# Ledger of designs, part 19: VHH binders against Alpha-tocopherol transfer protein-like (Ttpal)

Target 1, 343 residues: Alpha-tocopherol transfer protein-like (Ttpal), of Mus musculus (Mouse) (q9d3d0)
Amino acid sequence: MSEESDSLRTSPSVASLSENELPLPPPDPPGYVCSLTEDLVTKAREELQEKPEWRLRDVQALRDMVRKEYPYLSTSLDDAFLLRFLRARKFDYDRALQLLVNYHGCRRSWPEVFSNLRPSALKDVLNSGFLTVLPHTDPRGCHVLCIRPDRWIPSNYPITENIRAVYLTLEKLIQSEETQVNGIVILADYKGVSLSKASHFGPFIAKKVIGILQDGFPIRIKAVHIVNEPRIFKGIFAIIKPFLKEKIANRFFLHGSDLNSLHTNLPRNILPKEYGGTAGELDTASWNAVLLASEEDFVKEFCQPMPACDNLLGQPLLPEGLISDAQCDDSMRAMKSQLYSCY
Key: E = the ipSAE of ESMFold2; O = the ipSAE of OpenDDE; V2 = 0.75 times the mean of E and O plus 0.25 times the DockQ between their complexes.

## First folded at step 10 (VHH; framework vhh_7nfr_2)

Design q1 (from n3 with S104Y; at its last look DockQ between E and O 0.01; V2 from the best seeds 0.00; counts 0 for: pae O 10.8 > 2, placed apart)
Fold by OpenDDE, look of step 10:
Structure q1 (fold): chain B 343 residues (1-343), chain A 121 residues (1-121)
Amino acid sequence: as target 1 above (343 residues)
Amino acid sequence: QVQLQESGGGLVQPGGSLRLSCAASGFTFSSYAMSWVRQAPGEGREWVSAISGSGGSTYYADSVKGRFTIARDNVKNTLYLLMDSLKSDDTAVYYCAKGYDEEYYYGFDYWGQGTQVTVSS
């Protein structure tokens, strides 16, 4: 009776998969220091596909693409600068590169807006109270750009000056890594906007501005709140709407005179008294001070003679969607006639 | 409670000088940037000058650059504006304003009552 010793095959102990300590992200190169909080890093990872461990590699990849495809593009190649475009396009290299190209293309295509672009040149606009940035961010961390078209006086300066002021403001805001991650909110107050003023914002200007905001500037617009829109705003919006991508169009909120509607999106504690908030009076002077204090930075960036890039970039890469000027004349005449017939 | 009290305004002839003061209380004065803002009759508010909390950085509007000097005494909790070579266009109510942080990155949360400066022959 041979006792077959049942050799209990000891099942190999499942080696506890050592939690692979995700290698600590390589130290930021001495040139780039991330200023984001841990929460914002997490947000950037989730929303922008930014991986701290790959951040510098991704920046280098974009840099290499710029050098290869656009060797004559006069652009900054700094980590912080290129990172703006990566963040704006959720670290899609091709889209980031295209945005960078468009960013510079827009500047070249609109000399009236981009020539001598500095705060000191915009004093009349700044002093008018046409725009400001609210002192408090919304609950998402977005800065609120407040625009008041009624503050513009057409006899004092052309509408292009307003665009210039908005652009400078966006440039200042995007310097913050927080703004790059969080994005911005626009609050536009159309109280008192006359037909005459609205007429200055024609389809051509609208198309250019929208083009810049959508495809020519590295910023995330999270929402556009419109308040006190008169009947004429429907006409303005009808002009703008065809140029808006669906994603941005869905981010427009029309509140009319109902401040409670506004308050559902923007809490009262970040809004000035003018909009039913508790954050004091609307202040434009503080933002003017911020812009003016940054004069040297803007001069360095915008007022340096662009090296005469020789005419080799012959065809303005107007984004393909900028329909050539020729066919727009007849449609504009028809639209002007329809706008006048509704009054 | 935060309090800002301007003083030193008055009537001065063109080319004259004035020294404005703003006494601050109710907050850690050195931790906040301070600004002077003016408002001429019938005009909007115009930023004039700012100084960082430490006093290490100063900023001026082009309209006053080279003529005005902003300073602060953090021991006395006082902001100053030295105004030299005054012009008629400098006629305004001058306000002291408190920034939200040391570098005045965003808006003003508190304002003084203002002091009248009149430049007239």
Scores: ipSAE 0.007, ipTM 0.266, lowest interface PAE 10.8, mean pLDDT 83
Fold by ESMFold2, look of step 10:
Order: C-alpha cells, then structure tokens, then sequence
Structure q1 (fold): chain B 343 residues (1-343), chain A 121 residues (1-121)
C-alpha cells in the first residue's frame, strides 16, 4: 500500500545552527465556529448564497484578494471579521472586497465621527435616549434600531455625536451572526422634529452617512419605518433620497400617526407602549448597558493610538490632509493604498 | 394589473381546521414574498405569516406558530394558509398581501379583498 512519507523528519539539517532564533509566535487564534441555528444556515444559503461546506474557502478567497490587491491595508483578516463582508454582499468576492476597503477608508476619512468611537465617549447621547435597540426581534429575526430625534437638544451636543452613536450600535449589532444573516430594521420616531433640527442633517452629511451605510458598512438594512413625521419630513427625505439606491429607497415606509399601518409591519408584541405595543415601556437603559459592557472590546478594536508608521516615505505619521477630506469611493483606492500601511 | 383573490374562509368550531387560498395574477409570483394579514372586528391589522418567493423561508407570528402553515405553489400562482387548532381569537378577515421582492421585507404593495374566518365561541 502506498503511503505518504514524512519529509519533515528526513530533511538535512545543515542550517540548524542559528543565532537568529526568535521567540515563538503567539498561537493562532481558534478558527471560525459557526453559531447559526440550522434554520439560519438555510436562510443564509437561500438569501446570501452562503454554503456552509464552502464558507471557509470563500473567506480564504477574500483574504487572498486583500493580500494581493491591497497589501498595505491595515485590516483584520480573521475569519469572523471577513465573513461579515461576504454576508453583506451575498458572497460576491469583488463586492465584498470593495465593501471592506470602503469600510476602512470611510473610517479614516471622517475622524469627527469615527475617532475614539467607544461607548464611554458617547454617554451624553446614550443618556439622552436618542437611540436604543428594542429587546425583541421582529418576525424575520431582525433587531429593531429605534431612533428618536426629539430627544436630541442641539445645544447639548452636535449632530455628529448622534451619527457616532448609530455607528457604535451598528458595530455591536454586526458582531452577531444572526444579525449578519437577518439584517436590521430601523424605527425612526420623528415626533417633534423642527426645521432647525432637520437643517443639521444637510446634503453633505446625508451623502456621507448614506454612502457609508450603503457602501462602507457590512450590515443589511431591511426596512426603515418612519412614524410621527412632521410636515417637513418630505423635505428631509428629499435631501437623502438622491443618495439612496432604488431598492433601499423603496424600503422607507412612512406611517405618520397611523399605528395600525406600523403594526402591519412591526407587530405589537415587540413594540413598546409608546408605539401602541404590548412589550412594556420603551427602555433605553438596557441597550446602553450592553454597549458600556463592551467598552474594552471597542477600545481594542477601534480606538488604537494614532499610528507612528514611517514605512511611507520615511515619515513618522500619516498626513492628515491627504485622507481627512476624502470621500470613500472607488476613485480613491489607488491614492489611499500608499497611506493604508498603518490603518 | 396585480390581482389577489382570497378564498376558503367560513365558519368553523374551536379546534377545527380551515385552508385559505389566494390566487395571484398580473405579476411574476415566484419573484415576490407573500404574506397573510388578518383584521379582527374593532382591531387593527395583524401580520400572521409570510413566505419567501421560492417558498424556502417561512415566518409566523407568535400567536399562530405551531398551528398555522403557510405554503405556496409557484406553478399554480397560489398562496395557502392551513389553519389548525383554531381558537375564537382567530376570528378575523384574512388578507393576502404581496411583498416588494423575493425576500420578506416589512411592507406590502398590494392586498386582496379578504376572506372571513369565524371560529364559534
């Protein structure tokens, strides 16, 4: 019977003498372990083209593409991290790679939002009750991100802090594999939103926020439900609509004060009393506690010190002007590649 | 022109069974998720069940889970709701509703006329 020989034990050891023995590298982290239920595995197969038997091959393919096409991009290459991008783009390798590159580019290009992004930096927003995640998922298994702009007082903090809180919440939500497969739903309560508050979300901010959500963040937004919108809401929507892809624009559902319309889409048993539901009063403290308990993870993952990288032109730091004003899009990929060595 | 026509409603005793049908025309049936939504007297509309365009994913409200079964026949362009172990609380007009695409999203662009289901108390 033919059997493979162990060639490692038969190699000539002429180079065994070494003055350059290095400390052992850290052990490899454990590989990806899927936490999806069988029903969610089936849903991922049907909706995302995720085949469990090929999942790690697909992750390796994306990893290889990053190493080949963006060798200086500073990014995690962990299986679980890359899998988020594959799922967000239905396992289309080219689109997943574009999303991953844009994810990092967007974060570098908007430091007012993404610098020092951790729960403790956002206690004013969290305490205001501007946003929360409802404790129950909808019938599709989507978490419901509840946004309440009337809780924001512009003189207390700028609108960019609200945007920071949204992205902080999205980063926490996409850690869940169930959320990567199911996506999320947004419930936005516009009661009491004035023209003064609305003017803070102008076309430049809208373009950046929407562009990141659509093309620079690995999350699937299934629907946006608007309730209690004032007469000026059509103006607000007109500002953001040009930046929305057609399929996403068709997922904005305006209910006004008609809670029966809302309940057709979000059943009463997952909604708080404030929206005609039976799930108790709206609770913002529980989600705030979830975020704050994750503080150290956010610091490790997103709040690293400014890089001191001198492998780009021999300078110790990246030039702020080259990437701070740039919008995340494909036209910046080649320029940014020389600046990604420490990002 | 999109048309949705429900049938199969009627009077049934508690614990009984009923099968609702919804004949669909005027669109590519298999490309769209479909739902059943009900409205009890004096109540708002309540989503009951949904099924993906392919039929591979099904969803149920907690109030009907384990008792109702949604199905579709993409050859006959027909949506079904098999209702078992009926309770008086299931008394409502049941509507067939068309989604916006092949996955279940929250929102419906077309509704049927409804069919009455009455469970005697």
Amino acid sequence: as target 1 above (343 residues)
Amino acid sequence: QVQLQESGGGLVQPGGSLRLSCAASGFTFSSYAMSWVRQAPGEGREWVSAISGSGGSTYYADSVKGRFTIARDNVKNTLYLLMDSLKSDDTAVYYCAKGYDEEYYYGFDYWGQGTQVTVSS
Scores: ipSAE 0.011, ipTM 0.522, lowest interface PAE 9.3, mean pLDDT 81
ESMFold2 (binder alone), look of step 10: mean pLDDT 85; pTM 0.867

Design q2 (from p3 with T104V; at its last look DockQ between E and O 0.57; V2 from the best seeds 0.00; counts 0 for: pae E 4.0 > 2)
Fold by ESMFold2, look of step 10:
Structure q2 (fold): chain B 343 residues (1-343), chain A 121 residues (1-121)
Amino acid sequence: as target 1 above (343 residues)
Amino acid sequence: QVQLQESGGGLVQPGGSLRLSCAASGFTFSSYAMSWVRQAPGEGREWVSAISWSGGSTYYADSVKGRFTIARDNVKNTLYLLMDSLKSDDTAVYYCAKGYDEEVYYGFDYWGQGTQVTVSS
């Protein structure tokens, strides 16, 4: 019954067939093939309760729950996709299911951020240098997402474009199994952030962004390092703190301009010169190139082509966001209740 | 009250070996990640190594990889740093540091008093 009993990938290719051999049937859909090193398997077992011998059974259990409890939810049911949600919730099936439902609900409830989410649609924010991912992971294997609000000029594009770029980057990062296990670290450089610029990130926007990061996206944030924060930052932080779970709130570390404090946490050899490191100058172009090289994958997964009739069978495409009366039942009431958590 | 007490420092020759210990009390030692951090004369603090709550995962700064080994004994509530192939650049005060929870290796909330390691001929 295990997917491991069947080959998830055949060795034979068409080129290896004899002239008299019938063409092989199409291979089974691609299944999960674990890419974790032995050290990461140990870490996943220790921190996430992930047991390699039961991994695909656990994925099947989540798949069965989705089919039974949310039959109208339009979602991928691929092993690799569902595994992200199990890992983000330490293989707690109920919490993983809730995260999956919230993930889709949040995306439907905020089309200004999640419609047409692809790198080429975000060139203004990518070219501004507002965010990047540092080229080296920290000693724990976490990618460092570097965010620089000073690079954002509000008259050039709205704050929702910055938010789109963050989620675009997170979608790319969670494709990596190493990131699913290790999580990420955020380095936020608040140099030059005034109260007027900060006011664009008000309570409603903060609630949405933070709520999605905590309860609607399958990623683990291990630390948020704040540098160069202005004196008013504690006031800015007070606006967002009510939306943070206590464990996440305790992972915000304010360093000011004290680079020694930062370096005790993030070694200099992974930091660019701009933050007192030895890894060269800050490079935003390399990450932009990684994103742009993935354009077709983003278009296929997140940017539907012109709607076809069969796209309407999964979810309503209308701005209303509600299922018609003919589709309302107890299952649909549960799904509507789940979507409210993202508002 | 959380208390961390380092010991085992001293003077060693280049190429020598040393074992540091950190006795922990005042908290459930086996529930937290632990780190070693060092401070050379006239310099800021430098993270050296970290170990997960169970000891199953270990991490090292590039400057010490292959030479240092971090370990813990959750029965004795003790953190260790086994230091081999010591170099003059390893001369520093070494601190035991406690994380905020089982997974947070940054923003250490408690530090020991430190133990001096001096590598010279």
Scores: ipSAE 0.384, ipTM 0.765, lowest interface PAE 4.0, mean pLDDT 81
Fold by OpenDDE, look of step 10:
Structure q2 (fold): chain B 343 residues (1-343), chain A 121 residues (1-121)
Amino acid sequence: as target 1 above (343 residues)
Amino acid sequence: QVQLQESGGGLVQPGGSLRLSCAASGFTFSSYAMSWVRQAPGEGREWVSAISWSGGSTYYADSVKGRFTIARDNVKNTLYLLMDSLKSDDTAVYYCAKGYDEEVYYGFDYWGQGTQVTVSS
C-alpha cells in the first residue's frame, strides 16, 4: 500500500504588482507673481477682462478644463503659461482652451518649422537681417516686429526658416506679461521684394502662417503696417485676405512709399532712419543677441523629445475650413495664369 | 452716419492753454477708442494722444507728454484734449479720430474736419 505522497505544489503567490505610484505631480510651481504696473493692470481689465482678484481662479478653471477634456495633452499647466492663453482670448475659457489646443496642434502639424526650433539653428536667418524687434515700444507699449523679406535669399535657406525665426521671436516676446497685455505691432518692409521671392509664399504656406497667428499662438497683433509694397502686393493680399478674420484684416495698413502715413500711427522717435525715424539705424544685432542668449530656454521647450502622444489626436486640429486642399490648386493656377497675362 | 466735429482751436501765446472738443455722433461713442492726431504745416500727420473706450487708459506722444491731457465724456459723446504749456511747435490742425474698436492701437476709420491751433507770440 504505497502512500503516494501528493506533493501539493504550492502555486507561486502572484506577486501583487505594486501599484506604480504615479509620480507625485511636480511641486506646484512657485506661485504666480504679477509683474504688471497699475496702468497695465487697468489696461488688462479694460481690454482683456482680466480681474486681478479672479486671475488665479480663472487660471485654475482653465487648468481644470485642460485636465478634464485633454488629459493627455502634453502641456505646461503653470499659472504664467496658461495666463498667456487667457489674456490672448480675453479670459474666455473655451476660446483660451481651444487656442491652447491649437497651439500644440500647430507644432505637431508642421515638423519642418517646429523641429529643433532654437536660435542657434537659425543663425543664417538672424544674420540676414530678415527680422528684428525695434529697441523702443510704441506709445501704447507694443513692441514693433520689423520684417524685411528682401533680406531673405532663397538659395541660402528655405522660406520655412523665416517662419521659424518669426515664431521664435514671438515666443520670446510673449514671455513678457507686458507684451501679453499690450500686444505687438508688425512692420513689414517689402522694398525690393521680387515676384520670384513672393512666389515662395504660396497659398499653402500663407494659410498655415495665418492659421498660427490667428488661432494657434497666444499673442495680440494690434496692427500690421506694410511699407514699400509693390503693386503685386495687392494681388498677394487679395489671396491672403479670404483667410483673414475681419478683425485682423482691418488691422492691415498699406502705406506704400508714403512714410507720413506710417508716422500717423508710429511716431518717428521709435522708428529707425530707414523708415524716416529718429531712433538711429536699424539694429538687428541686439535682438539676435537676445534670442541667442535664450538658447537654453528654447532647447528646453522645443527640443525635448515630444512624448509619443498616441495617435488619438488623429483629428486635424486645423479648423476643417482650412484643410480643403482641393479647390485652392485650381484657383491658384488660374491666378498664376492671370498674373502672367498682365505682364 | 459717423460724424466727428472738432472745436476749441484758436490763437494762443506760448505757455498758454487750450481745450479742444470733439463732438461724436452716428455711432456708439462709448464702445470705441478715440485719438487726437495733428498736422503741422508742411508736415505729415502725427499721432498726439489716445484714450480707451472707458477712459481708464490714456496714451500720449512723447512730444506732448506731461502737457496734454486727453479725456472723454461718454454721456455727452465728447472727446477732449486739454493742452497746457503750449509751444510754437504745437501749431497744427488737430483732428479727432475714431478707432476701429475698443482698443486704442488700431488705425482710424473716421476723421473730423480738424480745428486749427496756432501758438504764436
Scores: ipSAE 0.578, ipTM 0.830, lowest interface PAE 1.3, mean pLDDT 86
ESMFold2 (binder alone), look of step 10: mean pLDDT 85; pTM 0.864

Design q3 (from p3 with T104Q; at its last look DockQ between E and O 0.80; V2 from the best seeds 0.00; counts 0 for: pae E 3.4 > 2)
Fold by OpenDDE, look of step 10:
Structure q3 (fold): chain B 343 residues (1-343), chain A 121 residues (1-121)
Amino acid sequence: as target 1 above (343 residues)
Amino acid sequence: QVQLQESGGGLVQPGGSLRLSCAASGFTFSSYAMSWVRQAPGEGREWVSAISWSGGSTYYADSVKGRFTIARDNVKNTLYLLMDSLKSDDTAVYYCAKGYDEEQYYGFDYWGQGTQVTVSS
């Protein structure tokens, strides 16, 4: 009666895989220094999903994606540069990458706007007073870009120069980490804008500009305030509105001649006298000086011969929905005819 | 239906304090930025303060900075405005206003009926 001692092989206790403390992100490479205040860090966390402890890891992740998927994109891989796109897309890597690709795609697709893009080449539009950035931020920290289309004279320079000036201004503003977090507000004054002048903003140009602002530039537009818009603006806006994402469409505020409506959103102390504010007269010279002082930076960025990227990126990186050239001509001819019949 | 109901207004002496409340209903309160806007007699509406959806970020007009404190309780669906060191110029109807989204401090899709604040000796 040999008692076969059934040696209960104690199954080795599955060592609880210690939650491998994800290695602390490597210390910030000596190259990036965050300039954000604690309040802005908090804001960036809640609005952009930016975590200071993961910031450089996230940047590296985007960098690796660029290298892997777009090795020939010829883009800056600098931490500060890539952070613009991460912040603009709330640290969604795929969306940030797509925005970066579109950013460069837009520049290639519109040579009339992006060739020789520097402040010194835009002296006429800058001197016209077409645009300025107000000297004070709003209480939420947003710079206010003021645009006055009436200051443009079509005989002096083409409408593309206005777009160029806006783009340079946005490029300058986005250099600030504060602006990357806070975003900007646009104040557009349509006082004195004639139908003739407005007609230069054809649907094609409008679509391109909207495309750049929505999906081709790393900036957060928090609000677009329109003042002194003529009745015809409703028609123009109706044309533009289908091209606007809902989020951006909801950020358009039409005030008409009611400056009190504007003041509900923008306090008087940051607005110039022209818009019922107390911040003095509208100053364009100061911002012009800022842009002109940044000439060298823009020359380095925009005036360097683009390496002959081989024709492989010949596919218009404009989302397919923006390039369907053909059908828009007939509908706009029909709309032009309807707009003329109402007068 | 979205509803905003202000309360806590009243008569106070200069240098006094008030606490305004806004009870919110009919939407996910914790998903929207909220603001206080005031309107003095014969004046236009003036933005006073805003708070982010989480309450982590607060913003103030220069006229009230250092005197007013905006807060929110997302569990109670209530927005608050603590007003200290009140001045005669703070006399106004105070409105609670709902932002369009979690990050939108500009423009408002819904307003309360307002609560009267009167600062007088």
Scores: ipSAE 0.833, ipTM 0.926, lowest interface PAE 0.6, mean pLDDT 87
Fold by ESMFold2, look of step 10:
Structure q3 (fold): chain B 343 residues (1-343), chain A 121 residues (1-121)
Amino acid sequence: as target 1 above (343 residues)
Amino acid sequence: QVQLQESGGGLVQPGGSLRLSCAASGFTFSSYAMSWVRQAPGEGREWVSAISWSGGSTYYADSVKGRFTIARDNVKNTLYLLMDSLKSDDTAVYYCAKGYDEEQYYGFDYWGQGTQVTVSS
């Protein structure tokens, strides 16, 4: 039977092939399908150097680098997962790889924050209203993560629970491709921050949180708007500033009690009444519901036991002399700590 | 010294149009995001529109979307705001403002002196 004749009719002939009598192999996992609008494709091209025709080649390049340079790293290699890291580093392969390595190292080096990270484990924080995501994006497409330390009572739960809630929220937000391209804006309301609360923002905690946000998490933070900050906030900021890269430090905007200054940056129609806006009262329940609806996904991704390393299965040990700088925690050897859990 | 000089304001009837210009000097104009911000009498400053360093991405406050168009000419170092279908609520001093980098749309380190737009009635 002529295969060429069947192909000309666009109806391939399979009748003469005994291969059809054999079980077919399982289908490949579904590939990545881009959900960005045309405007967001343009923004990604301009700001992130993301070219649609090269996107999957770029993801494959990162995947190949992970396999070659970090063969024992426990990480997803799915297209959509790796793409987050490329976007966060403007498609610079080396920087995306380092971010991916740091992402996992940071999570392993700070189990108080990252162990059992799921919405149901954080109900006290979620119910307190310490943080939420405003229901409206700003006109530039950024979600606004609102943080309110006034709602935190330190005797009810430690500051690490607030940090857990922040990272839980960031993990949910970064699942959206629109957020991967647009980034987020943070609105931090320091109203009522006492000396006792401020002492919980010491250099150790600040170094860890800022290091993870800058060098260990695949999200773009476009602005941090500070309102109602205490008179000594500039002193507190000076303690934090050594941990900030210059470009990120320039994204902190201190408004004091001047809501007009805030409104120059965030339009009133996306802000709740509490911040002089017209979008109604601050709503924390809707975001809490979004997080709780994602409980199963968080359990799958963050609450499973770590897989055994291959050296427990007879694989060679990692080479000696591996660089063990803790890029997201300078006081710890995050990469070696992860690898040591495999011995 | 960074210098931003707005022009093109004036008195116009409701439904009319104006084109604002902002001449930029003292910095590499093509390396920065730029914005228009306005201040109505007795009110605070309100962000109006922003444009990326190349002009490839533009953003508008909801109150002006569809009526105003932001543009830039990186050869002439000039920022523009084409204002159509003007309403009395658009009466304000309009400022051009320089962002901190190529894609920063939230903070502004330099401002022009402003140009008055007055929509009659």
Scores: ipSAE 0.443, ipTM 0.796, lowest interface PAE 3.4, mean pLDDT 82
ESMFold2 (binder alone), look of step 10: mean pLDDT 80; pTM 0.813

Design q4 (from p3 with A50V; at its last look DockQ between E and O 0.59; V2 from the best seeds 0.00; counts 0 for: pae E 2.01 > 2)
Fold by ESMFold2, look of step 10:
Structure q4 (fold): chain B 343 residues (1-343), chain A 121 residues (1-121)
Amino acid sequence: as target 1 above (343 residues)
Amino acid sequence: QVQLQESGGGLVQPGGSLRLSCAASGFTFSSYAMSWVRQAPGEGREWVSVISWSGGSTYYADSVKGRFTIARDNVKNTLYLLMDSLKSDDTAVYYCAKGYDEETYYGFDYWGQGTQVTVSS
């Protein structure tokens, strides 16, 4: 709207008003306030290369790169949101930018998992007890995500609903700055998992899930503890192992039925009685309540229609050239043939 | 070849103090997180403490927090456990254990032979 087109609507008294008489611009949203304890600030400095004195400068640098290189990407540019990606990539700007681009691309390329991702859409999975977060953090600061595939009945819902519940939980967990710095631990109980049930998590789905977790999601996974695995699990693990980076593959610990082996790694006082611990019975209701209480936030953040500006250029927001030869890391290249948009 | 040799164990009265040492060789000590793990008679192994590659982050099991201090000297390739306010429940063989990487703090691929700590009377 040009000045001349509005001049008939703008009286001379409006045109002659002082700046103090015009409406003030809306206030800026509240800025980022760091909630890390002093110990966590020290940990972030040593492990993530996060310097408090440079933190917002580094966030601004990432923001500027997004605006310059991806001007039509529909993404939050909030300090707290961008900081997740910097932390997940140890404040390497190029890798953080690639992670942010992949995060959005992975969500667009797998709508069966990421469309309408909100707690109330997943009540059947949550009520089954397939997944929970233990109420106590490990002394090393990690939340323990507990996964129980035996609770899944394939005829009730497809495996993609379990995957949706995992990513819903991860999205909630990474809102915590403590979790962004500390990472998480996974405890997976494979009691009762048959080859038939395991076949639903085949190489194609495994490559997608692992690729997103490694290269398209801003989270740090510190350990995966497997308990009660059947004899065939080593064969199942061999199918997924080619998709894992070596460092991450070395974080899988198979305990079998030996709860003493588990307890060497996870103290009994944070474990429920089901795993030989002293923290009471396994509680799935508390975490479900945390998720359901966050329903409105999930709807606002993740269940909005894609903005029309993502289509303005008439090209994909995940151009193949952006994650192809020049910047594709080894895990991204291993996935190119089957995760086209999530390289 | 990775070698971990603990020393400094012994018999101590309740309330006493002790310093354990672990001499490391055969690997780049400063590239790995290091742990202490203990095994009481008739019990499984219990994680006690872990220290990051640089020494900048330390963590303790609740049973020893506030009483034990883990430390490392990356010049001497030595891991330490400073134990204060010892209790009879601290009686165990204490093992030095090498982690898989600099910061994951879980899993142990090499162990020392252990050193006996006995808190009695």
Scores: ipSAE 0.651, ipTM 0.874, lowest interface PAE 1.6, mean pLDDT 83
Fold by OpenDDE, look of step 10:
Structure q4 (fold): chain B 343 residues (1-343), chain A 121 residues (1-121)
Amino acid sequence: as target 1 above (343 residues)
Amino acid sequence: QVQLQESGGGLVQPGGSLRLSCAASGFTFSSYAMSWVRQAPGEGREWVSVISWSGGSTYYADSVKGRFTIARDNVKNTLYLLMDSLKSDDTAVYYCAKGYDEETYYGFDYWGQGTQVTVSS
């Protein structure tokens, strides 16, 4: 009677998958210190609904919303960063959150613009004189971004480099709390811009840029002054205008060749000689130096490998109304044909 | 219909003071930024000053900074420009101008007829 000792094979204990301790949220960044003057605090209160006594509470509210609704959004949660979005949306939490989401969505959706976005990669466009920020703010405290499309040579670099340079400039400007409150003014000089050159600004690119500026970037555009615009610009503007929110559309000022019209809005003492001002010659080198000096900041922000956010944000965060690709091709072919028939 | 009516201009000696007024009607005055613009003889229009819708923020051209004060009374629908330490170079037609919205200090959709300010010995 051989007692077959049933060796009870003890089933290996299922190693309890250690609950991956979600990495502790990074320590709260050093406490926000407001750099705004009393006048700017007053301005922020009246224009942005910013209340100093509630500022940090409002920031925390937005932070909590981000954590709750978009826990996988790779974004800064520091006070200064979130304040950009709150200020840009007049402390409307939902709109600020949407802007923040769009801000990151735009960066993901346009890799040709946002990949390796740093000043050193844009030396050609910076050296061209395509853009600069004037050395003086206007009397309202706005920096003036000067754009000269004629300085772009299509054979040297693609139009996306111009967009990249504008975006970097805006990123640099928005680092200032003053700029967050005051906003900016754009001065665009279309002197010498040919039809051929203008044609590179197709409706698709225009729509993307407008989308970023309106709903994808935390900046306040207070005015867009256009000077030396050719007659064809009216046609171009007519194409762009439907994509503009009414508030922004009303902030476009066409001056033509009449610099006195410009001077009614921007005083001569802040304008360069090229635009009838007394602030010396148009200087692009100083701003180029500012951007280049900020290389490390931009590398940290734009050149770090984006964590492989899983494909869940695969829905184009561009508002559905902007992505209808199909019908815009036929209308633009028709408009191109009409524009050629008038010459 | 939007109406802007300037008053208070006149002849003043250098170093003197004037108070300009602009009576506004035909729109919600308290919802718009308001500006003063001037035009000297033979020159273009020059922006002088702007005040926010609430009156909390004021901005001035460098040429008038520290001498001029812009103010508004939203109950009376009236814009003011207090001009102190007047100079000969301040001689101009002064216009009241309506902004496009509450926050935009650029561009003007409506202008008054202007009031003449003459600074002369």
Scores: ipSAE 0.797, ipTM 0.910, lowest interface PAE 0.6, mean pLDDT 87
ESMFold2 (binder alone), look of step 10: mean pLDDT 82; pTM 0.828
ESMFold2, look of step 11: ipSAE 0.604; ipTM 0.857
ESMFold2 (binder alone), look of step 11: mean pLDDT 83; pTM 0.836
OpenDDE, look of step 11: ipSAE 0.783; ipTM 0.902

